# Ledger of designs, part 1: VH-VL binders against Uncharacterized FAD-binding protein C1783.01

Every score and structure here is a prediction.

Target 1, 263 residues: Uncharacterized FAD-binding protein C1783.01, of Schizosaccharomyces pombe (q9us28r162to424)
Amino acid sequence: YGIFAAPILDVRVLTNPGAVKRTYNLCLDISKYPLLEGKDWKIGGSFGIMPPNSDAEVLHLAHLLKIPQHELYVTKVLRTNGGRWPTIWGEDKPRCLYTSLYHIFKWCSDFISKPPTKSLIRLLAEHTLNPVEKSVLLALSDFRQDESYCRICTQSCVTLPDILEAFPSCHPPVDHLISALPQLMPRWYSISNDPSLANKRLEMAFTVQEYHSPNGQSRTGICTGFLEDLALAFLKARHDGSLANKKFTVPMFRGVQQNPFAK
Structure headers, positions and changes below count from the first letter of each chain, unless a header shows other numbers; Kabat numbers aren't used for antibody chains.
F, E and O are the ipSAE of ESMFold2-Fast, ESMFold2 and OpenDDE, as the mean of both directions, binder to target and target to binder. V2 is 0.75 times the mean of E and O plus 0.25 times the DockQ between their complexes.
[cut] marks letters that were taken out.
Atom coordinates printed by the task and the answers are left out, and those that the model quotes come from them; centres of patches stay.

## First folded at step 4 (VH-VL)

Design b01 (from a03 with heavy chain G107F; framework fv_alextatug)
Fold by ESMFold2-Fast, scan of step 4:
Structure b01 (fold): chain C 263 residues (1-263), chain A 126 residues (1-126), chain B 110 residues (1-110)
Amino acid sequence: as target 1 above (263 residues)
Amino acid sequence: EVQLVESGGALVKPGGSLRLSCAASGFTFSNAWMSWVRQAPGKGLEWVGRIKSKTDGGTTDYAAPVKGRFTISRDDSKSTLYLQMNSLKTEDTAVYYCTTDEYEVYFSGTYYFDYWGKGTTVTVSS
Amino acid sequence: QSVLTQPPSASGTPGQRVTISCSGSSSNIGSNYVSWYQQLPGTAPKLLIYSNNQRPSGVPDRFSGSKSGTSASLAISGLRSEDEADYYCAAWDDSLSGYVFGGGTKLTVL
């Protein structure tokens, strides 16, 4: 699918300061979105957003994996093997894909929106040198330990970086790790206006999804956190008069997803 | 209006060092990703390197010919971008442009160079 | 030498359409957005096209960009004498972890 960088034209904060949840409205310019054969944007329709991992999260993961900064940005040839690699960006690609670890972690890997799978934890265990740490990871990866896995990983909202921090002797090879990481998936949002009547302006609302780390630190959902960061940066740039020097864009596409509420 | 004013260009001997400055005004410098681009006399444009905003990690990237010799830094309190050039070679002779990058979140970097200064001339010769 | 390939020169007469090509590889144009810059004699470059085909405010609609596979094109319709300049394409290159420019095309208005 072709991803379109939709410029943000306006941002409104819909919730009062101190509210339990934060909700925003974004107005996006879709006037330059390529449309095929009379397909119009409609109120109540949906579209996808491709959320990146934040640079802070990518750099933190790289630090935990002992990846030097120069290595992170160097382009490598990836063999496409009929697995996730050919579809990692939702496009037909040549058999040999040229990309950097930074790009893979930022745009193509979901390492923070859900806990590592048991198979990923098994991979981590294989590359853990401390025998005590290894035995814990092996126990968590055991298919018979569903209750321990659920309690420790799922219910506590544990992420891959959390595990790497908790098990400092764990040093998985980066190429094995990226093959085991789930693909970053789009999030779907509703169109809240009729863009054909609003001069090709698309409006959407979103509420920031929030959770806490095992140590009590506040975390946000990957897509809603990304959108909030954009919204706040846009508002600051508008206030400071620097908006003309910046393009705040939302990476989006019109997808085909059947409306579950359709007649 | 957006203004970028480069300074520090000079004649230096091979092996020497030089620091270029770029004074920015008319926009919120602390939010901007900044790049240096150079142009040798009568030749084309060549990207030198970039620095991201501190909010986006403050990391730097460099073109292969300058890696290990040049360092890009920024002082947000002074709205100033710097290029520290060490171990200068005759091939570094060029007009050096300071540019602002439009910040497009979709990619790891920026899509394009939106504003350019007038440039400052560096000549490396014996 | 430059990483992206442009013809070194192009020419046209007033009112005509001129197209300038820019050829790259899968690591640059094939994977990333293309921008174009105009450099008038004795001046700094100016942004002309961004994100393959978008025009910044103030750039006339007779300038347009396109991208197909690993190649991009800049089209100038209704050519005018003030369009006489050097034109450069640019894109991020994943293999080099940096931006790359074309060698530039000197456009002469005859």
Scores: ipSAE 0.000, ipTM 0.391, lowest interface PAE 16.0, mean pLDDT 81

Design b02 (from a03 with heavy chain G107Y; framework fv_alextatug)
Fold by ESMFold2-Fast, scan of step 4:
Structure b02 (fold): chain C 263 residues (1-263), chain A 126 residues (1-126), chain B 110 residues (1-110)
Amino acid sequence: as target 1 above (263 residues)
Amino acid sequence: EVQLVESGGALVKPGGSLRLSCAASGFTFSNAWMSWVRQAPGKGLEWVGRIKSKTDGGTTDYAAPVKGRFTISRDDSKSTLYLQMNSLKTEDTAVYYCTTDEYEVYYSGTYYFDYWGKGTTVTVSS
Amino acid sequence: QSVLTQPPSASGTPGQRVTISCSGSSSNIGSNYVSWYQQLPGTAPKLLIYSNNQRPSGVPDRFSGSKSGTSASLAISGLRSEDEADYYCAAWDDSLSGYVFGGGTKLTVL
């Protein structure tokens, strides 16, 4: 099975206004979900959500990489050097892919949920023209220098866009960068009700994950931030009386992870 | 250079207790999440448990076979990790490795063991 | 027994490509990143691959990782005698709230 766009039927805010943590309940319509013979939903079971990178983050990354907007959306032939890119299925031979950079950055690349690996930072260093900036990136990528990596990257929740902003002479080739980026992976959630008893409605709860950027800006986790944006948009549409004119959906699936291109 | 040096391994009778230590150097220990991983003679690797940095709550997690019997703790002033083992069983016989856990604060599935010590041997036998 | 399933042994001749499989479920490999470890005889394990397909500095590019659904693979191209070792896969398991390892694969270079 592909990824299913599950309509949001209801949103409930589980925390009081002004609470330190924000928690929501989503009610999803899974009545149209294609289930295999002998399979069913159950309380305490799990399902996956494929959180896209936000359009704002994708456009920001494209700006930092100096990719013109017209290049983002055009279908291109992108070559791989073998290995596991850009699909979740894994590949050991070079091949050509017919897709857009926008699609790859939005659905296939994880450049926001964790700091760049030391190997990715090494790639960035090799394409950095300023000798001072290059030396800093080389030091961060040194496998023996964990103190600097942990302090600067892991503890400060540094993302690839943060590094590109901090090192403006860094201009990695886009195809090399894409080959080095981790795949965007689903997040797993528990089913909090019995959908077979609840008229094919799936209930889930989530708490927004928050952290700070290196410059002190508040950020949210990729999946919980995506879900909160949907929840708030749903609540606004309900308040404004415009729910009938809009569909809010969660990209989800039951069972094993599916290729995002196979939706 | 990152180094992890385990110590405290010994021969102990079933029902006994033992405390292992891991001395860390070459990185900022106080910022690191740490794990214990064991390997029975001629067998594969088995995760024992982990401890988060104090900044991240200092909480511990344990594998089911050791839950309630083993306790992981840390002393950041000494850059030392500990494993207190109580009610030892013959199936606890193994080489015990100290490891550093690379972590991601908002996605738990990204953890991996980036540095390993040489191990210390614990034998539980009558 | 091990939660992740690996073949107990694998073999190849120098210069060949060898692949070692690792099979799990939706709660571990299906939802979390996979790492691989090399253990030479009489030594501690060392990190070979992390985050499914990333190599630490110092690991040759002839080692590569991949993942498909609930299974992962380690590929070693241009096999050399010094690659003779035990190889382990690992992933976090959401249902167990802990790390799980494969049973290990003993690679013999013939």
Scores: ipSAE 0.000, ipTM 0.374, lowest interface PAE 19.7, mean pLDDT 80

Design b03 (from a03 with heavy chain G107W; framework fv_alextatug)
Fold by ESMFold2-Fast, scan of step 4:
Structure b03 (fold): chain C 263 residues (1-263), chain A 126 residues (1-126), chain B 110 residues (1-110)
Amino acid sequence: as target 1 above (263 residues)
Amino acid sequence: EVQLVESGGALVKPGGSLRLSCAASGFTFSNAWMSWVRQAPGKGLEWVGRIKSKTDGGTTDYAAPVKGRFTISRDDSKSTLYLQMNSLKTEDTAVYYCTTDEYEVYWSGTYYFDYWGKGTTVTVSS
Amino acid sequence: QSVLTQPPSASGTPGQRVTISCSGSSSNIGSNYVSWYQQLPGTAPKLLIYSNNQRPSGVPDRFSGSKSGTSASLAISGLRSEDEADYYCAAWDDSLSGYVFGGGTKLTVL
């Protein structure tokens, strides 16, 4: 039934300040969820959340790709050759999409949650002007170099922006890059309460996942980081009395996804 | 290593029928889109049709010259692709190649034939 | 008949750069990506270029592709005798809802 923007009704911090992990409870309003009656909204059931990339990450990627700010938000026509990766609801993408690079990077591209594939690194190598940098990227993309790829990319939690920063002579064309980027996938969460037909409220708990960049910088998981940012913003708005003037929603859905790589 | 082996090519009279097979190995066949491409003697390549993976709907597409006469099917349990050819014409005389189809990201996707079999020869002659 | 137009032949000497053109329309090359295939005498075709200008593993740097508007081009630098083959371009055609090939170019290494 599409993605529903579920309003946040309440936020509770479940862990003590300074704890080694941070856990939150969100109370969501599902009273306006389309076709709510007949849904299996039971404790222990699951639902999906579609996490966007942060604006900071999108702008950083655009900067590294040398996309002018004015071009990032312009509506463009994108051609597709059919539905190898159908939509979350099982629909094929149309042959001609009207969207912006900003929308594609924010909602449709996963360039943060996992390292670039060997095929993507090869694409980057082919658009790298410095022979030394190119040779390193070609070595990382080689099927015989699994140990190097695992150590440098997988174990170090390297992202596409990390590679673009480390290899400054790499300038992939944006259209080729978009074709090679994996689709941003939903994350699945458990229902923590038994929402009644009368109350129509869904509770969920989540623990923030943290990773370290190759430079030792702390990073959060794409979905848990997004949810923590919403939770903290809600708490701040409640504290400073601005809650009535702000809208906090979680993009969520109930249903099965048609995605061969999402599990 | 990806390997495609076509079989079933034969000499057939006009109006006849023939079924070609393509045995696949070295990859997860059930996830792959598959095509048939043919080449008449001394002529160029001509796309015949394709079949999508079951996950992507299992639908088929055909080139205009063969639509209504040819049927593409697959048996994922046997990792085998089929081309059923009915109402054969002399113009169908060709080497028939089995190929794996790659489709990149759908947002600005690209489509290409990454692996090819060695081909099987079909001759339609009286 | 082929939907995409290629010259029927091309020739060069060892070490030379040779370019093979492929012309289409807005419904095929103008809207979709181009791939190129090499067919050595007596063998099956092999993927040479995909997504206009990308090389599969094992294809030497001497081969490159480009696209401008409704036309595409394959360039072969440092030509070798083993490059003597037929070369085909291909693209999806929106108006036909099908894949189309060029007529092929027979490359002779003199």
Scores: ipSAE 0.000, ipTM 0.394, lowest interface PAE 14.9, mean pLDDT 80

Design b04 (from a03 with heavy chain G107L; framework fv_alextatug)
Fold by ESMFold2-Fast, scan of step 4:
Structure b04 (fold): chain C 263 residues (1-263), chain A 126 residues (1-126), chain B 110 residues (1-110)
Amino acid sequence: as target 1 above (263 residues)
Amino acid sequence: EVQLVESGGALVKPGGSLRLSCAASGFTFSNAWMSWVRQAPGKGLEWVGRIKSKTDGGTTDYAAPVKGRFTISRDDSKSTLYLQMNSLKTEDTAVYYCTTDEYEVYLSGTYYFDYWGKGTTVTVSS
Amino acid sequence: QSVLTQPPSASGTPGQRVTISCSGSSSNIGSNYVSWYQQLPGTAPKLLIYSNNQRPSGVPDRFSGSKSGTSASLAISGLRSEDEADYYCAAWDDSLSGYVFGGGTKLTVL
């Protein structure tokens, strides 16, 4: 799949100020979407959005991993010995993937939306120098200690950066870490209008998902937070009169389902 | 329609200074990010630097070869972009183009240059 | 000099299809949108393709762009004599915090 940068044409706030949930409507321009002919969009259909990690989150992770800025952007060759290459947005890759740590963390790695798995915590423990810190991580990674893992990681919405901050003697090799991080996956949204009748305009609604970090900070879901940041920036640009000189785009693609037996 | 008109190109000696201007019309200049792009005789295009709108911080970015020597500024009341060139070198000899930048706010980078002026020629020679 | 790599020249005859390649890295094409610029002899460059594969108003549909990984391509179908020009690919480079151009491809229509 190719990812299409769909321009935002309009943003509507669907909820009143002070509401428990914040809901937005986005109007996207799909008039330039490739191969739209013969593959019409329809109300009730779905499409994928590929949410990037914010630059702030990527740079924060790099800081915690002690990666200098210049190394973050260096092109690296990723190889597997007997394993399958990771795919980007479902695309097969050749034996050698040429990319940077910045690209991997921004577009390919999910280190925010889920707590680290027990397997990932085990990897972190193996690279933790302080014996006390190591023992805590080993206890959390033990498959028989579901109660502690659930309480500390799942219920408290712990992220990989949270763990790296809490365990400063933990220094995992970046290559091992990347292989253990889950792939950042698209989120699927419903088409709320009939785009064929409205000059190829696609409308969607979303509700911001909020939660609290272990230290009480408010956080948002990866995709809904990304979309809210875009929506608010669009509204600010409209208010400031700068909208005509700025483009706000949503990285999206059309999903197609076929009879599995036809493949 | 958008129009950009560069001026100020001249023959100058190495170590000299020169100020280029770009008069803009046909769009709301105060909202636009603007860049300078140059082209040495018979060579390819080279980005010089950009200036953001005041709403987006009014900050400037420069390519390594000109950093510390060139300064980009804007006068929104006159819809004019400026390039102040100091400590000129022979390798600064080029046609200098003024551009309007299209950018995506979330990604913070310049996507492309949607409009270009016709250029003004700077020659640095003894 | 150039951060993005293009062939220095390309050629074709009227009616043919020509493809111009552009190779970069993960810090530029791999992470950012690609644009293409056409420079006719003696004129300023003009925007030909933006956001990898989009055409501005007034650009014929015989011009198309594509991007795969850290590389991009410009395809010109139904080649015409007026297409004789220099073509440049370009993208923002995260490691340089700056915009970078390819070295340019001189297209000759024979």
Scores: ipSAE 0.000, ipTM 0.449, lowest interface PAE 13.9, mean pLDDT 81

Design b05 (from a03 with heavy chain S108Y; framework fv_alextatug)
Fold by ESMFold2-Fast, scan of step 4:
Structure b05 (fold): chain C 263 residues (1-263), chain A 126 residues (1-126), chain B 110 residues (1-110)
Amino acid sequence: as target 1 above (263 residues)
Amino acid sequence: EVQLVESGGALVKPGGSLRLSCAASGFTFSNAWMSWVRQAPGKGLEWVGRIKSKTDGGTTDYAAPVKGRFTISRDDSKSTLYLQMNSLKTEDTAVYYCTTDEYEVYGYGTYYFDYWGKGTTVTVSS
Amino acid sequence: QSVLTQPPSASGTPGQRVTISCSGSSSNIGSNYVSWYQQLPGTAPKLLIYSNNQRPSGVPDRFSGSKSGTSASLAISGLRSEDEADYYCAAWDDSLSGYVFGGGTKLTVL
């Protein structure tokens, strides 16, 4: 099971300038996908995309956690005794991993597409020094406080960085935080062509998901935002003639859905 | 401190058998994938095979030159890796290294060899 | 014995920059990440670079890796006498379902 880095061959903007929604078509090269069989890549079939967190979001989280940039890229041995393994969804990995905090935050951890779980907020409360701030976090993590959690976290689209900014006395240990972060999940897309007829090309369409942060910042969905950034970078490279010197890839895989609740 | 200590290297005649051991310490051995890599005198490195952790299936993979003749096994209770070598050939003469097999960043590709032992010497000569 | 192609030797003087190449094919370097190993005379190999360009803890930043297409390079800046060693590249090979190594490059510090 590996994730394949599928090269982008073409990008088309499907929506008119000024449209409420932005929609794109991507043409991907799957000619080198391992064990490629034309019958497995039929129109209407689905495939997964594993969206990384943006470098800007990873660096912002590292700043809030007071991780120096040089330390962020240093490899560390990660070993678990039955705890959560920070890994890319769907990949077979040993329980011991020699990797960087950068890799874990970029590819393995979902800290921006959903609000922190009540369990994660509880962990944050345990490492919050200000009694008032701690009381607020404990209240939000209470199993019976659905209305407050829904209003403040879910409906307001609060992220882990938002909470760390709002509660400046909260200083969770990085290793405890990593074990408590939700795993980054794939997003599923439909194959819009027959790749066997298109000379091993896979086409997909996507519409950018947009929302606003609690303080009014415009934000995009993790996968559709990632794909839009790639699409715009590809179009810019085509326009300025640098496309031949650059490679844009989509991390994707074809396979049966794997259990997201595996113990 | 991670340490890997190989033992069992010896002089054997062609067609003979030999078992190598690798004693591991300083990490949770039961969670680690382990590999054997060899180096013939004055030559470069050659991968021999690997064994996955029990949690990841405990399966083995071998390089073509040793497939069917060599068997890799592990004893997690002793934190020890083994290489059983049968039907030895003169081409098997080498220093055999025990190494940990760790996943590469970004979640793509394959594993890399993080820690290495000092090696144990196997000489196959008539 | 080796599948990936490296120059058999390289040399430099203290303070200079030296680059060691590693050439493969689409089934190995072209589709998989590259790692590099340093073997000092009479010692076991040591991991120097993984995932094309990442350094493990304890490896000086004067060592760097890069990859383009089916080729990879190891660069050593600020060359020092203790860098005199054999250097090996490695990658997984999809067609062989196994790891492959370069033939090694003997670096001499003049």
Scores: ipSAE 0.000, ipTM 0.395, lowest interface PAE 14.2, mean pLDDT 80

Design b06 (from a03 with heavy chain S108I; framework fv_alextatug)
Fold by ESMFold2-Fast, scan of step 4:
Structure b06 (fold): chain C 263 residues (1-263), chain A 126 residues (1-126), chain B 110 residues (1-110)
Amino acid sequence: as target 1 above (263 residues)
Amino acid sequence: EVQLVESGGALVKPGGSLRLSCAASGFTFSNAWMSWVRQAPGKGLEWVGRIKSKTDGGTTDYAAPVKGRFTISRDDSKSTLYLQMNSLKTEDTAVYYCTTDEYEVYGIGTYYFDYWGKGTTVTVSS
Amino acid sequence: QSVLTQPPSASGTPGQRVTISCSGSSSNIGSNYVSWYQQLPGTAPKLLIYSNNQRPSGVPDRFSGSKSGTSASLAISGLRSEDEADYYCAAWDDSLSGYVFGGGTKLTVL
């Protein structure tokens, strides 16, 4: 199935300025969504959104990996030594990819929403030159050390960029890293409007997910952060009188609980 | 495969009128936003105006120097874009390019000029 | 008169890296995506970079774009004689309700 770029028709801020949590309502145009005969939006009552990583996060990762900016945007065939290749939007299976590292990091790789797996940490350890740093990563990746992994990585919301920053002698080959990174997966949202209107307009509400990095920096969830950026840009365009000159879309698909990257 | 072919450029006296055409092929013209961009001899690029698809309201926008004098229209049945130029001035002398407007599908989109025609030359001189 | 400011010329020798700047304001580059166009002598412009830093299929990997605040840059690595051309940046301007182009940079490969 394909991903649909649903135009944003309206944005409402549901929380007061300065509130502890920020909540938004988005109204999406689904009048052009390709529904199959006999199907409608009542089925499942949910839909998926495919969130990209922010440009700031992609550039930060590239910096930590010592990838020059010019190399980041080079279109080439990406090869791995095994495992599932990152897939392109709407692709059901891995294939030979003619794309850029920027595209792979932005649209295909999940390096923010979950802590690195033990397998990924083991890969990082194998490419870490400082013996002390290497021993820490090896210990953290040890299958017998669930308590340490949970406390340090899971409970502290550690991301791949956090580990690369904390272990400056770690320099994994980019192709090995890409093959080890989990695939960016859709996030699921409930349809909040009357189902009788679902074939023309779809409304959703979301609350921005916030957390703190290991060193106390404020961060947002990948999907809710992406949606907030869109919502704020839409509101700015409305205020500036430039809405007619811009198009804001949400990459989404009807909620059939089908993984767009799996058969 | 995508082709844009401009025509109608000519020598015109100041105050005259001229209509340019752009024949499009290789894509679904009716879904595309289209622009005109011009380039005076030895000078840089200057956006003239655009027209949205019928689905997006079919509205037009113009750069200040041409507003009120130029009109952009489209005929989706013929896959053709038009630029009607009235009250021509010597400073309208330029090569006029037909372009497709595109945006980044999966994010905040402002349009960029994806495909360009080869241009048609308009000379306004007495 | 251009709204976006580019250097009128740039030069380099084969194999070197050249960077072309494009400076704007909050109403254009600061709020909107930047695109870049290459115009070879005697030809129509061609899209080189879109959405600040994306390359369309068929554009050599030597070209890259970036944006910071109200400024953008085009970088050309491994400079070749075939890169001799005029380069233009462009962005939508919210205050003018229209697209604006830079004045263009004539790149000479020595």
Scores: ipSAE 0.000, ipTM 0.448, lowest interface PAE 11.9, mean pLDDT 80

Design b07 (from a03 with heavy chain G107F S108Y; framework fv_alextatug)
Fold by ESMFold2-Fast, scan of step 4:
Structure b07 (fold): chain C 263 residues (1-263), chain A 126 residues (1-126), chain B 110 residues (1-110)
Amino acid sequence: as target 1 above (263 residues)
Amino acid sequence: EVQLVESGGALVKPGGSLRLSCAASGFTFSNAWMSWVRQAPGKGLEWVGRIKSKTDGGTTDYAAPVKGRFTISRDDSKSTLYLQMNSLKTEDTAVYYCTTDEYEVYFYGTYYFDYWGKGTTVTVSS
Amino acid sequence: QSVLTQPPSASGTPGQRVTISCSGSSSNIGSNYVSWYQQLPGTAPKLLIYSNNQRPSGVPDRFSGSKSGTSASLAISGLRSEDEADYYCAAWDDSLSGYVFGGGTKLTVL
């Protein structure tokens, strides 16, 4: 049950240099996965991966929110409301957290895979000083404006950082913002081999998902981008001889839609 | 192979001071949260305090009985954890263990003591 | 005195199932994950269970953990002589802003 840090044993690039899409194969060690039995792992089954936001994305968001980098790492005490603020997927109990903004943005908050919700846009509007900018955000947050929201936010792949860049008079308080951010969710992958025949090694292939920002910048999907960064770091460490001194793991768990943190 | 080796335990008079060290190897020390846990002769385990990684703010937390008397610090360049003990009392007599505080699955609710050293003995007596 | 309450002793014979309880309050077990530690005679403690019910690599599946409300339990199935040890539960306590341990349970294998 819980999330397991599966060591990466091997990485293979499956696509030719210069291909329009990049595809990788990861070989993961599941020999120490809790409650592992031979018949629990089979070709055609599935497992989840919990992708963190990249450091580049976290630092970019912090810059847009005018948070000094040193303040990102200051420990704060946060009271949760059970399961949704700010928590990891599946936790349902209210309690105090001793954490940092860096960790909340990296592990708990989904600010790049989906457009901001209308309720989040409403919060942004309430903290926007320019009347013209405020009126635009209020219009986008109106529940009766689904067509405009879909066209502007969903179809254009708008993210929270995109909105903060487009509306420079918007300065939401960080504590209000984190309470409104969606929770980061797992991504699901198929088992491409029979691990019992492969010495308890799980193989998976993935293709990097790419899209363009409203400004034409290239972006990668949250999970496939995370996996590509790990794959490239693994290959670099192998090439420069530092692999023995580094650990590369994929945060994963067996099952479909199963909550690993249910109490 | 993760190894934690404590040192510095000694016989000290009440009111005295002592510094313990813990030499770490086999993992990336700079990314780890570290704790001290003690055990009085024939008694149970008692958490003393912890220090977070520099990435997570480098802050310290202490149990009430040692607050204001003990200070935890770290030297990431030497992969070494320290416990500075001042104003020692007879009830501080214990074996002191160095531990790694793991939050393997994210920071929320998974704090536990993953690896333990073999301990160093502190005796506070006249 | 310890903050979390465990029975001071437990016993069983080889092959039996033994359960060790750990009782707390809303500020510790009721709000936070529970871990368990095994201390063999003359040795340092070793992590046995984390996050209520998870086993680290190298711990046999005959050890299992559970939690309900403000209480937790460690179950040892197929008891073996080498399981004779002291067992401790632990959890973060929100009101104390620190970790708390149970008083320990001395398990004797008869």
Scores: ipSAE 0.000, ipTM 0.402, lowest interface PAE 15.6, mean pLDDT 80

